# Ledger of designs, part 23: VHH binders against UPF0764 protein C16orf89 homolog

Target 1, 326 residues: UPF0764 protein C16orf89 homolog, of Danio rerio (Zebrafish) (Brachydanio rerio) (a7mcs3)
Amino acid sequence: DVIDNILMSLSKGITYFDMQGSNINLDGVVGYIILQAQLREATRTWPHSDFLSLSQRAAAISMLKRLSKSLSTAASTLQETDPKYFKEFEPILDSSFWSLPGEWSSTDPSLVYTSVRAMECYDEHMSDKCMTFLLGTWKDNGTPCIVTKTCRDTMTQFGCPHYSLSHQLLYFMIGTMKGCSKMLKGDLRLSRVNITVGHYKRIFCSNMMKSNQDIFKNSLTGQMQDIFIENILLCGLVGFSDFYKLDWLQSILTWQDQEAGCFGKEEDISHIFEEFLDAPHKRVKRREKTLTDGCSSHMTGVAVSALGGFLNFYLSEQDITKRPII
Below, E stands for the ipSAE of ESMFold2; O stands for the ipSAE of OpenDDE; V2 stands for 0.75 times the mean of E and O plus 0.25 times the DockQ between their complexes.

## First folded at step 15 (VHH; framework vhh_sonelokimab_d1)

Design B24 (from Z2 with I62K; at its last look DockQ between E and O 0.01; V2 from the best seeds 0.00; counts 0 for: pae E 17.0 > 2, placed apart)
Fold by ESMFold2, look of step 15:
Structure B24 (fold): chain B 326 residues (1-326), chain A 123 residues (1-123)
Amino acid sequence: as target 1 above (326 residues)
Amino acid sequence: DVQLVESGGGLVQPGGSLRLSCAASGFTFSRYAVGWFRQAPGKEREFIGAISGSGDSTFYAKSEKGRFTISRDNSKNTLYLQMNSLRPEDTAVYYCAAATGWPFYDESSYDYWGQGTLVTVSS
């Protein structure tokens, strides 16, 4: 049973977080915050049709309780150990910030770029700065929903690869979830014929799907595993359910360290350094923390939240109370 | 043009502590992950640990857990290695290096090296 496999993996990931929560950086904690939102929705709407379904729901409720306790501790620790980054991104450390999809859609291969740049379009500093303008954390008591010309141009340019691409999507996701739709639409009216906020998300996820298909075809190692999972996490949260493929799930489950419960254990060290090289041809870098056991904070975070997305997707396929009408 | 210069080596008693510095010049220090290696007499250079360009991520060789701490100060273009609870087997030439490739625990990933500073742990 696919639900049981997901729940077992999530249980190991939550146990890992409890053991290492004070050592996991903000980027990893966000993954667990998203998982908290996903488990809260899953337990609220779980079908109650038989004993096995009730048993699975009980496990999810127990996991949600454990996770919530661990997150309280982790938030306190992040505030002490990385106060600047914590202040900049504190709003996304609340599970109520993260909207879950209300309906499912599919990506469109006709929206795939004709050419993709070999190098990332911008670095992590640029993307973080643009996000702080949306969140209102760019300074003490800053105004939220600021969309500068530089950020608009950067976040709407086509042809960006890998992490530049995923962060373009994340920018629009954060803007939408923060309530910045009016300001986003106003700045995106250049060439208004075919491009809305929703259409940008579809363009980005159609290209993230192409990227994942290429990665899956060419063997999955190291850095490619991290971006592969991140694309699933983000586009699944937008509602593109064609990312929730069974063979992709099975691959992710294989990558989990069965004893530690984390992801990216042996390869993350080199992966992290590649991500932190600040050169024009490097991917958008994330703040990364390699834990003492060699696990990737970021990869573990995106993996547990991607798995939470798989959980909600499979539950929604069987829950007729969630099926859309009209 | 590119230079890495270690300092702070010397003679120290077993159980003692020592702080090494590595001054960088001729390149944008904050763009590069930097690491520490050491080479004991008659042995190959071995990885000690590394720190990301921003300083936000650190990790260490499994064998060095708990005794050594790597830090950097990008405003001073300086990498540090704090060594505690030193033992005679820590006697080695200590090198700092800046990575231009991966994996960062592999010597071949580093194009820029210091000349080394000798640390001797002996009574």
Scores: ipSAE 0.000, ipTM 0.142, lowest interface PAE 17.0, mean pLDDT 81
Fold by OpenDDE, look of step 15:
Structure B24 (fold): chain B 326 residues (1-326), chain A 123 residues (1-123)
Amino acid sequence: as target 1 above (326 residues)
Amino acid sequence: DVQLVESGGGLVQPGGSLRLSCAASGFTFSRYAVGWFRQAPGKEREFIGAISGSGDSTFYAKSEKGRFTISRDNSKNTLYLQMNSLRPEDTAVYYCAAATGWPFYDESSYDYWGQGTLVTVSS
């Protein structure tokens, strides 16, 4: 069933992490941290107690144990190899930071932008900076939940595509998880006065849904696969269940290197957008890292985390007979 | 053909309440956000609020917060505007419109418009 397929894929991904975890960049490690949270939830709330279900749960428990060990090593390595960046994002390298959805909802097609920009709205450095203000890691013992005008304006800009869109969502997710209750305070724009954080999340995910639909229809290559999966990861984590489509899952599973267990192999995902967009303002990943084996650190982390989301979504189906067969 | 027809307008005393309706036809109503605008004599048309296709998200102009409530019934293809505590400055022609997408506060996002219904608030 679908659970077995997901677990099989995750096992491969975790095995890969066991071997290469010390070489995975921070972005990739964040993905595995999220997976840890997802696996903890899955094992805690596993809904069925039949023989097969118990076996599946046992497998997930084993994976969680392995992953936890590897994450400790990976985190230590990151602290040594990139101490500044580690310090900036250390709070999100804890699985307890990441809240999983308690309820499911669907995106709203009516919230799709009338127009979308052809170019990324900002680079990763900008979004990272804004996130550190939320986290309080912008300096030693920094005040958290700071929202500068620049960050507010940038992270609430409508019409942003691809990673700038996904990072807008991530920004609000981090704010929410950190407990920042006044993220939109100080926004003096009349048009935005009654737009809540929840609204922004819904707007962003609705447009990410549209983006994914378009990507799925037209082209699923390299960087497109990466952003496609990232959208599923983030919006699924927010609680939009309509991202967990079976055909999307099937596609993602095919993108895994079956021998190594990683994703994004043989493609430089950092430059593939040039095929679609002649954009002077291109997103640059701060810590993009292709491993020696050709795998993408970011895509691997994003993919396993997204698959963890799929796992929890399908486990939420109480009728086991309704689970899809892949 | 797409059609939006407003109703419920009329004369009301200051402090009174009024409920407007907008009947939609000619398109899949639930897939489109719909909103309310108004235009007072000698003034530009202004956004009041809108509701997403699913009805799960409502958006209001700052000036109307708390007095006006927008809702929809997708089974009836109808948009509603509940107006409370009406003031003389609320006198206007009220329009319903269907949006092609976000943002809902932008008039340019709306391609289909009703003919409007007149609301007069006067003692």
Scores: ipSAE 0.853, ipTM 0.936, lowest interface PAE 0.5, mean pLDDT 93
ESMFold2 (binder alone), look of step 15: mean pLDDT 85; pTM 0.860

## First folded at step 17 (VHH; framework vhh_sonelokimab_d1)

Design C21 (from B21 with A50M I62V; at its last look DockQ between E and O 0.52; V2 from the best seeds 0.66)
Fold by ESMFold2, look of step 17:
Structure C21 (fold): chain B 326 residues (1-326), chain A 123 residues (1-123)
Amino acid sequence: as target 1 above (326 residues)
Amino acid sequence: DVQLVESGGGLVQPGGSLRLSCAASGFTFSRYAVGWFRQAPGKEREFIGMISGSGDSTFYAVSEKGRFTISRDNSKNTLYLQMNSLRPEDTAVYYCAKATGWPFYDESSYDYWGQGTLVTVSS
């Protein structure tokens, strides 16, 4: 029945995308691309054939077909509205780019940082640029797998918080999926220790786990919900199944707007009313929409793809040939 | 009370192999990374490598060149160092140590140390 709850939530998220996909930015669309990869794998490897499992699989197949249609439309819209950004990140807008884990592992608290910075280590422009060097899209027909000194120093520095940390992991994930692992290796000059790509992923996810544990124990707030889900999405995709906790899943499910099917919708109705009263002063694209357009593209994207990860994890738990080695 | 006790040192001929053990007590062994260091006569203590709490990640000094293997058995609270193809320059007192967290740079990242076990490589 946990699978049913996940499928119901995903169905609502896919319906939201079908209705509002033209308004979802590239970052949100990537979340749905990852979900497409996850649904394709789930439907391919569904482990049981009893009536309940067959109806669940049929629902997943139907959702995959709907999602695939909506994604082709959304890609056309992105190409029109932001052609440069689309071109730079077009390779990750293909579900075949995203590898799903073949084995499950766990994070390691002994790899948690002794000190974490108070502020993000770098901005979105830096991380985007570094990723285009990996993808080969930094210019027309650019060479892929370029790791500049600046990008190497930035993406391997330890102690980064929240989105800097998650994007360091994403950088290594993209590099791995593109085939750049040889260029991503490094060592610490002071300690002269060889650090592999696998080491970096476990260090980053062990710290993302610590961050999520702290967020979950302390009050969850709007933006903290977003990074909480992103950490689950990314580390789950790497294969760290200790992120797939039942109480974390249940929290994510309660954050979904049950009518719209999106995530990150404004919680303060008086805030929406205040913006309505203030509408003549500014023209804001998001404010020009109906009240139901208060959703977060990014949070919706990471939520549906994190839920796709939960789906695949729970299906693998039913298939005894795919259980993690402890 | 945190305690680390090395054992398994001794005399070995060049080209030989030796396995050191480090028995840990007084802390949740699997929660912490642990590492191996060595100190040759008249020299400073030198990092060999370390292993994460779960045992899933091992990190080695670049100079190690694949002759040494670090492992742990969390059910026995024991850290191991397998040394192969030993040379006279490997003669040293070998220490195990408990790490405080990431990153591990040098001795300052470790808060508790064993007494050491002597390894002598000679004919």
Scores: ipSAE 0.558, ipTM 0.843, lowest interface PAE 1.6, mean pLDDT 85
Fold by OpenDDE, look of step 17:
Structure C21 (fold): chain B 326 residues (1-326), chain A 123 residues (1-123)
Amino acid sequence: as target 1 above (326 residues)
Amino acid sequence: DVQLVESGGGLVQPGGSLRLSCAASGFTFSRYAVGWFRQAPGKEREFIGMISGSGDSTFYAVSEKGRFTISRDNSKNTLYLQMNSLRPEDTAVYYCAKATGWPFYDESSYDYWGQGTLVTVSS
């Protein structure tokens, strides 16, 4: 059963978080925060009341309780160990910040770029800065929903690959969830069509879909696994259900360390990122944290949250007529 | 062979409406975005708008938004351009084109073009 497999994986991931949560960086914790939101939704809207479903739901509830406790501890630790970054992104460390999709749609392959840049468009510092402007955390008591020309131009440029692409989507997601209206106001580029925030999300996810398809056809390195899962997390969260492919799920589940419950243990992703800085395909510099056990903080967080997305999707796809109400 | 054939052009009075059609063949229509361009005499070709393969997303030039509506019928392999409140400055040859990918506002993103249909707006 797909649901059971997801729950089993999540249980392992949460167990890992129980043990290592205080050592996980902010990016990883954000993943678990998203998972918290997803589990809340899953348990609230669990579609069936048969014995199996009730058992699964009970398991999810238990996981949610555990996760909630661990998140509190992890957040406190982040506040102490990385106060600056914590302050900047504190608003997204609340599960209520993250909206889940109410309906599903599919990406449109016709929106795929004619060409993709070989290198990342910008670094993580740039995207972080732009996100803090949206969040209002760029300074103490800062005004939220600020969109500078630089941020707008950077986050709306086309052809960006990998993490620069995913962070463009994340930027718009954060804006949407924060309630920022008029994110595109002031764009005076005459060459641009009247593109909405929704359009950007669709364009980005369509290209992320293409990216994932290409990645999936090739050998997946740890870094490629990370971006692959991140794309699923973000675009799934936006509401594109075609990211929740069963074969992708199966692959992701195999990437989990079955003993520790974490992801990215086999490869030091941080070293990979450093190595690629000199490569033709430069990656965005990220705040990666490899834990002492070899696990990737970021990949672990991204993976469990992506799996949370899978859970909600498959729950929503269950036919109510197939399971009797007990 | 990919083919695009525009139709529906003609003479219309200012303030009038006109609906153009573009019949597509030779490719999987629903997999590609298609767009409308126009070229007035002595002017450069300009982007009007486009519609994604699924039809769920439409994009318009800022100058044209509100008066023109682009739609498609994938079952008929047909692209449409509904033009309302036409003005003399809308006089041009209108072209439909097949896109290769995003961004669709750039002519370089289109690989096949129709022969065009003339629209004349005059009193």
Scores: ipSAE 0.863, ipTM 0.941, lowest interface PAE 0.5, mean pLDDT 92
ESMFold2 (binder alone), look of step 17: mean pLDDT 86; pTM 0.877

Design C22 (from B21 with A50L I62V; at its last look DockQ between E and O 0.72; V2 from the best seeds 0.00; counts 0 for: pae E 2.3 > 2)
Fold by OpenDDE, look of step 17:
Structure C22 (fold): chain B 326 residues (1-326), chain A 123 residues (1-123)
Amino acid sequence: as target 1 above (326 residues)
Amino acid sequence: DVQLVESGGGLVQPGGSLRLSCAASGFTFSRYAVGWFRQAPGKEREFIGLISGSGDSTFYAVSEKGRFTISRDNSKNTLYLQMNSLRPEDTAVYYCAKATGWPFYDESSYDYWGQGTLVTVSS
């Protein structure tokens, strides 16, 4: 059963978080925060009341309780160990910040770029800065929903690959969730068509879909696994259900360390990122943290949250007529 | 062979409406975005708008938004351009085009073009 497999994986991931949560960086914790939101939704809207479903729901509830406790501890630790970054992104460390999709749609392959840049468009510092402007955390008591020309131009440029692409989407997601209206106001580029925030999300996810399809056809390195899962997390969260492919799920589940419950253990992703800095395909510099056990903080967080997305999707796809109400 | 054939052009009075059609063949219509361009005499070809393969996303030139509506019927392999409140400056040959990918506002992103249909707005 797909649900059971997801729950099993999540249980392992949460167990890992129980043990290592205080050592996980902010990016990883954000993943678990998203998972918290997803589990809340899953348990609230669990579609069936048969014995199996009730058992699964009970498991999810238990996981949620555990996760909630661990998140509190992890957040406190982050506040102490990385106060600056914590302050900047504190608003997204609340599960209520993250909206889940109410309906599903599919990406549109016609929106795929004609050309993709070989290198990342910008670094993580740039995207972080732009996100803090949206969040209002760029300074103490800062005004939220600020969109500078630089941020707008950077986050709306087309052809960006990998993490620069995913962070463009994340930027718009954060803006949406924060309630920022007029994110595109002031764009005086005459060459541009009237593009809405929704359009950008669709364009980005369509290209992320293409990216994932290409990645999936090729050998997946740890870094490629990370971006692959991140794309699923973000675009799934936006509401594109075609990211929740069963074969993708199966692959992701195999990437989990079955003993520790974490992801990215076999490869030091941080070293890979450094190595690629001199490569033709430069990656965005990220705040990666490899834990002492070899696990990737970021990949672990991204993976469990992506799996949370899978859970909600498959729950929503269950036919109510197939399981009797007990 | 890919083919795009525009129709529906003609003479219309200012303030009038006109609906153009573009019949497509030779490719999987729903997989590609298709767009409209126009070219007035002595002027450069200008982008009007486009519609994604699924039809769920439409994009318009800033200058044209509100008066023109682009739609498609994938079952008929047909692209449409509904033009309302037409003005003399809308007089042009209107072209439909097949896009190769995003972004669609540049002519270089299109690989096939129709022969065009003339729209004349005059009192």
Scores: ipSAE 0.878, ipTM 0.948, lowest interface PAE 0.5, mean pLDDT 92
Fold by ESMFold2, look of step 17:
Structure C22 (fold): chain B 326 residues (1-326), chain A 123 residues (1-123)
Amino acid sequence: as target 1 above (326 residues)
Amino acid sequence: DVQLVESGGGLVQPGGSLRLSCAASGFTFSRYAVGWFRQAPGKEREFIGLISGSGDSTFYAVSEKGRFTISRDNSKNTLYLQMNSLRPEDTAVYYCAKATGWPFYDESSYDYWGQGTLVTVSS
C-alpha cells in the first residue's frame, strides 16, 4: 500500500544518510531534520492498531532511532567542516524548530501571478542574511526577529520564480516558527492592503502549485525535479495538502536510486553508452557528476522530507480503506 | 459576454448598514478573484477589497478593514459587499470587477467592470 512504499523509500534514504551523512551539506541535513520531526509526529499519533498498521509503526520507530543517531554525527561534522554556516543556521538543525501542520488547507488558483520573472529575484547570500536576522544569529548573541527594509522588500515582492519564490515562503516559515510573525506583516502604506503572514504563505504556495503543475505537464528536467520536490516539501509543511498528489508521489519514488537510496544520481553505464553515440548533453551531465559525489545533497534532503509529509498526510486519513494503493 | 451587475445601492442614514450584490455571468466565476471598488464624486476609483476564487482569502484596503465584509456564493455566481457603520464619506458609486492581473489592488489588473450602484449616506 502507499504507506509501505513511502516507508521503504524512507528506509533507503535513511541508510544513505547513515553511510554518507558526513558528506551531506547543511541544506541536505535540514531535510533529514525535518524528516526526524515528521517521524516523531507519525509514530506518536499513528492512527490505527491492526496488525499491518502496528508493523508499519514499528518500522517507522526503528527508522526514527537510526536517523536520530546518524543526525548526531552529521551535526558534529557540519560544526567542524563549516563552522560559520553551522553557527548561523544551528537553530533549524533541531527537529523541535519545525512545526508540522495541525490542519489541512488548499491553495487558490485565483492568487496565481499573471507572469513570473525569467530570472531569480535575489541570490543565496541575500536569502541567508535575511534568515540570520530572523534567527538572531547574524552575530554572537544577536537579537532575533529583525526585519530590515531590504529584507522585507525582497521577501514580499511578487512575481519571483523558482528558488527565490520558494525561499520567500521559507523566510516566512522560519519567521513563524521562531515567533516573529508580527514583524513579518507587509508594508503598511496608505494605498496598500493589509497582507498577513498567512496571506503571503497562501499567495506563494498558490504560485508554487502553478509552477509544479506546469513542470509536471511539460516534462521534468533534473533541475526542475529539485524545485518540484522542494515546493511539495515547503507547502506541505505549511499545510497545503493539495500538494500531496498520488501521481506526484509516484514520480518522486521513481527518481530514487534504488542501490544508494539518494536522489539526483544518474546511471553511469547508460550515459556512457549514450555519450559515445549521440549525447553531448548527457556527456556534460556525466562530467558534472564526476566532479561531485554523484548524489545531490539538496535533492536527497528535500525528497526525504517531502516523503515524510506524504506519510503524515496519508496517515491522517482515519478510514484506512480510502488510502491509495500503488 | 462577460457581465457584472451590481445591485442594492440606495440611500442610508449615517451609522446604517447596506449589502451590495454583484451578479456575474459569461465566465467561470469560481476561477477568478473578484473585487470591489468605489468612486466618490470628483475622486479616482478606490480599491475596497478582493476575495479569492475559492472564497477562502479576503483582502481589504487598510482604511476599510473592520467595517466592510466581502463574501461570495459560487453556486449563485454572486459577489457581496456588506457595509456597516456607514458615514457620509462612504457616498460613492460602488463597482465590482473581475481580476486578471497583479497587483490585485491596482485597477489596471481588472478586465471587466460592472456599471456601478450608487450608495448615498446622508444625514
Scores: ipSAE 0.563, ipTM 0.852, lowest interface PAE 2.3, mean pLDDT 85
ESMFold2 (binder alone), look of step 17: mean pLDDT 87; pTM 0.885

Design C23 (from B21 with F59W; at its last look DockQ between E and O 0.84; V2 from the best seeds 0.84)
Fold by OpenDDE, look of step 17:
Structure C23 (fold): chain B 326 residues (1-326), chain A 123 residues (1-123)
Amino acid sequence: as target 1 above (326 residues)
Amino acid sequence: DVQLVESGGGLVQPGGSLRLSCAASGFTFSRYAVGWFRQAPGKEREFIGAISGSGDSTWYAISEKGRFTISRDNSKNTLYLQMNSLRPEDTAVYYCAKATGWPFYDESSYDYWGQGTLVTVSS
């Protein structure tokens, strides 16, 4: 059963978080925060009340409880260990910040870029800065929903690959969730015609879909898995259901360390990242933390949250007529 | 063989309306965005608008927004351009084109073009 498999994986991931949560970096914690939101939604809207479903729901509730406790601890730790970054992104460390999709749609392959840049368009520092302007955390008591020309121009660039693409989407997601209604105001570029925030999200996710398809086809590993999962997480959150492919799920589940419950456990992830940075496809440096056990904080967080998305999607696809209340 | 064939052009009075059609063949129509361009005598070709493969999203040049509506029928492999409130300056040869991908406002994003249909707006 797909639901059981997801729950099992999530249980392992949460167990890992229980043990290592205090060592997980902010990016990883954000993933678990998103998972918290997803589990809350899942348990609230669980579609069936048969014995099996009730059992599954109970498991999810239990996981949610555990996760909530661990998140409190992890957040406190982050505040102490990385106070600057914590302060900048504190608003997104609340599960209530993250809106889940109410309806599903599919990406449009016609929106795939005619050309994709070989290198990342910008670094993580740039995207972080722009996000803090949206969040209002760019300074103490800062005004939120600020969109500088630089941020607008950067976050609306087309043809960006990999993390620069995913962070463009994240930027617009954060803006939307924060309630920023005029993110594109002041754009004087005539070439942008009537592009809306919704259009950007569709364009980005369509290209992320293409990227994932290519990644999946080529069976890439390491950082490519991270990007692959991140794309699923983000575009899934936006409401594109075609990211929740069963074969993708199966692959992701195999990437989990079955003993530790984490993701990205490789002997030398740092070397992999360095290698990618030197490759023709220069990637954005991320604030990634490899734990002492070899696990990736970021990939673990992204993976469990993506799996949370899978959970909600598959729950929503269940036919209530097929599972009687017995 | 990819083909795009425009139709519906003609003479119309200022303030009038006209609906252009573009019949597409030779490719999976729904998988590609299609757009409208026009070229007036002595002027450069200009973007009018485009529609995504699914038809869920449309984009228009700012100058034309509100007067022109682009739609498509994927079951008929046909693109449409509804033009209202036509002006003499709208006189041009109108082209439909197949996009290879985003961005649709860039002419370079298109790989196949129709022969065009002439629209003349005159009193």
Scores: ipSAE 0.893, ipTM 0.959, lowest interface PAE 0.4, mean pLDDT 92
Fold by ESMFold2, look of step 17:
Structure C23 (fold): chain B 326 residues (1-326), chain A 123 residues (1-123)
Amino acid sequence: as target 1 above (326 residues)
Amino acid sequence: DVQLVESGGGLVQPGGSLRLSCAASGFTFSRYAVGWFRQAPGKEREFIGAISGSGDSTWYAISEKGRFTISRDNSKNTLYLQMNSLRPEDTAVYYCAKATGWPFYDESSYDYWGQGTLVTVSS
């Protein structure tokens, strides 16, 4: 009963948002915005086969209604508490911004990098600035779809680990969803090979898959849980359904605080050390807000939106009209 | 024991077509990308193109202007290079190679190479 487990977890996450949404930072709220898009699509396309499916759909409709109301309040609060960041990223605070996949694809292990850097390639200040150039929010009335040489070099370089890798993908996702695809193509003079936006997304997600496989084999602890979930969220949104693995889902479900409904309370000492070490990957993900209850805004946001992706994937597996004809 | 064996080279007139094959053995063919390179006399070996392990993605050197097509048959462990509209400057020894990972246009990404097959484009 995988759908029920996902819906129960999402219900707890939405209840958490209803209680704490005014305290969640923009990164966390974006996760709930993506969930809103996912629930809207799920309820629109839900199979009506049996009694259980109808009751599950009704629960999802109820959750969508609650979430939509809470998001309106949270957005108003963000504008007041962090007005600069809100202005820079306001376009992605709309569920209509986020395109959901129409078709499923798979990553390709042959695209894994020959070499991966030990440290993050850049910090979140760089990635945020590059994204504001795509969104047109780099200044008042800025032109969108600006790809500077620095941003092109940064966001197309290969071999980046963890958050710099995931933010390279996010950069291409935001650019695509904003309508900037023509500006995102690589510089042919450097590689002498045409590398399309689709190529970049598949290369990045194939490496994010390798990273998740390594993390899952070694240990799902601390900050590794956060990047593990983020990779699922982002590559799932692009359409790489091989991220929607049952054992990965079951692990994510165990990380939710059952009473509060949030994620990130279960941190070990190593996560605390990374905050004090001022590591480059910490700089890439510096917009973390730990709430008074110990929950992580970022991890909660990526978790609920990743679970929304799982929901839509498993619903598509139940929809006999979407099964291929063999 | 990894082996890559090219075949299908020969003499062809300008404007003609030629299909090269590369038989692979000693590794799980479908797990790795494979590429084609060529080396003209006195020149450095140059990248022609590559295809992902699944066969779903291909990359070509810009200089080809759409004349070459790379494909693979994972059930036969074989890589192909279809060359059309051949020109005298295409005269070279053509090599297939096994990639260890991305990026495929970089020779350092390849750990095993075939012996090569000669293609001569002349009247």
Scores: ipSAE 0.783, ipTM 0.922, lowest interface PAE 0.7, mean pLDDT 88
ESMFold2 (binder alone), look of step 17: mean pLDDT 87; pTM 0.883

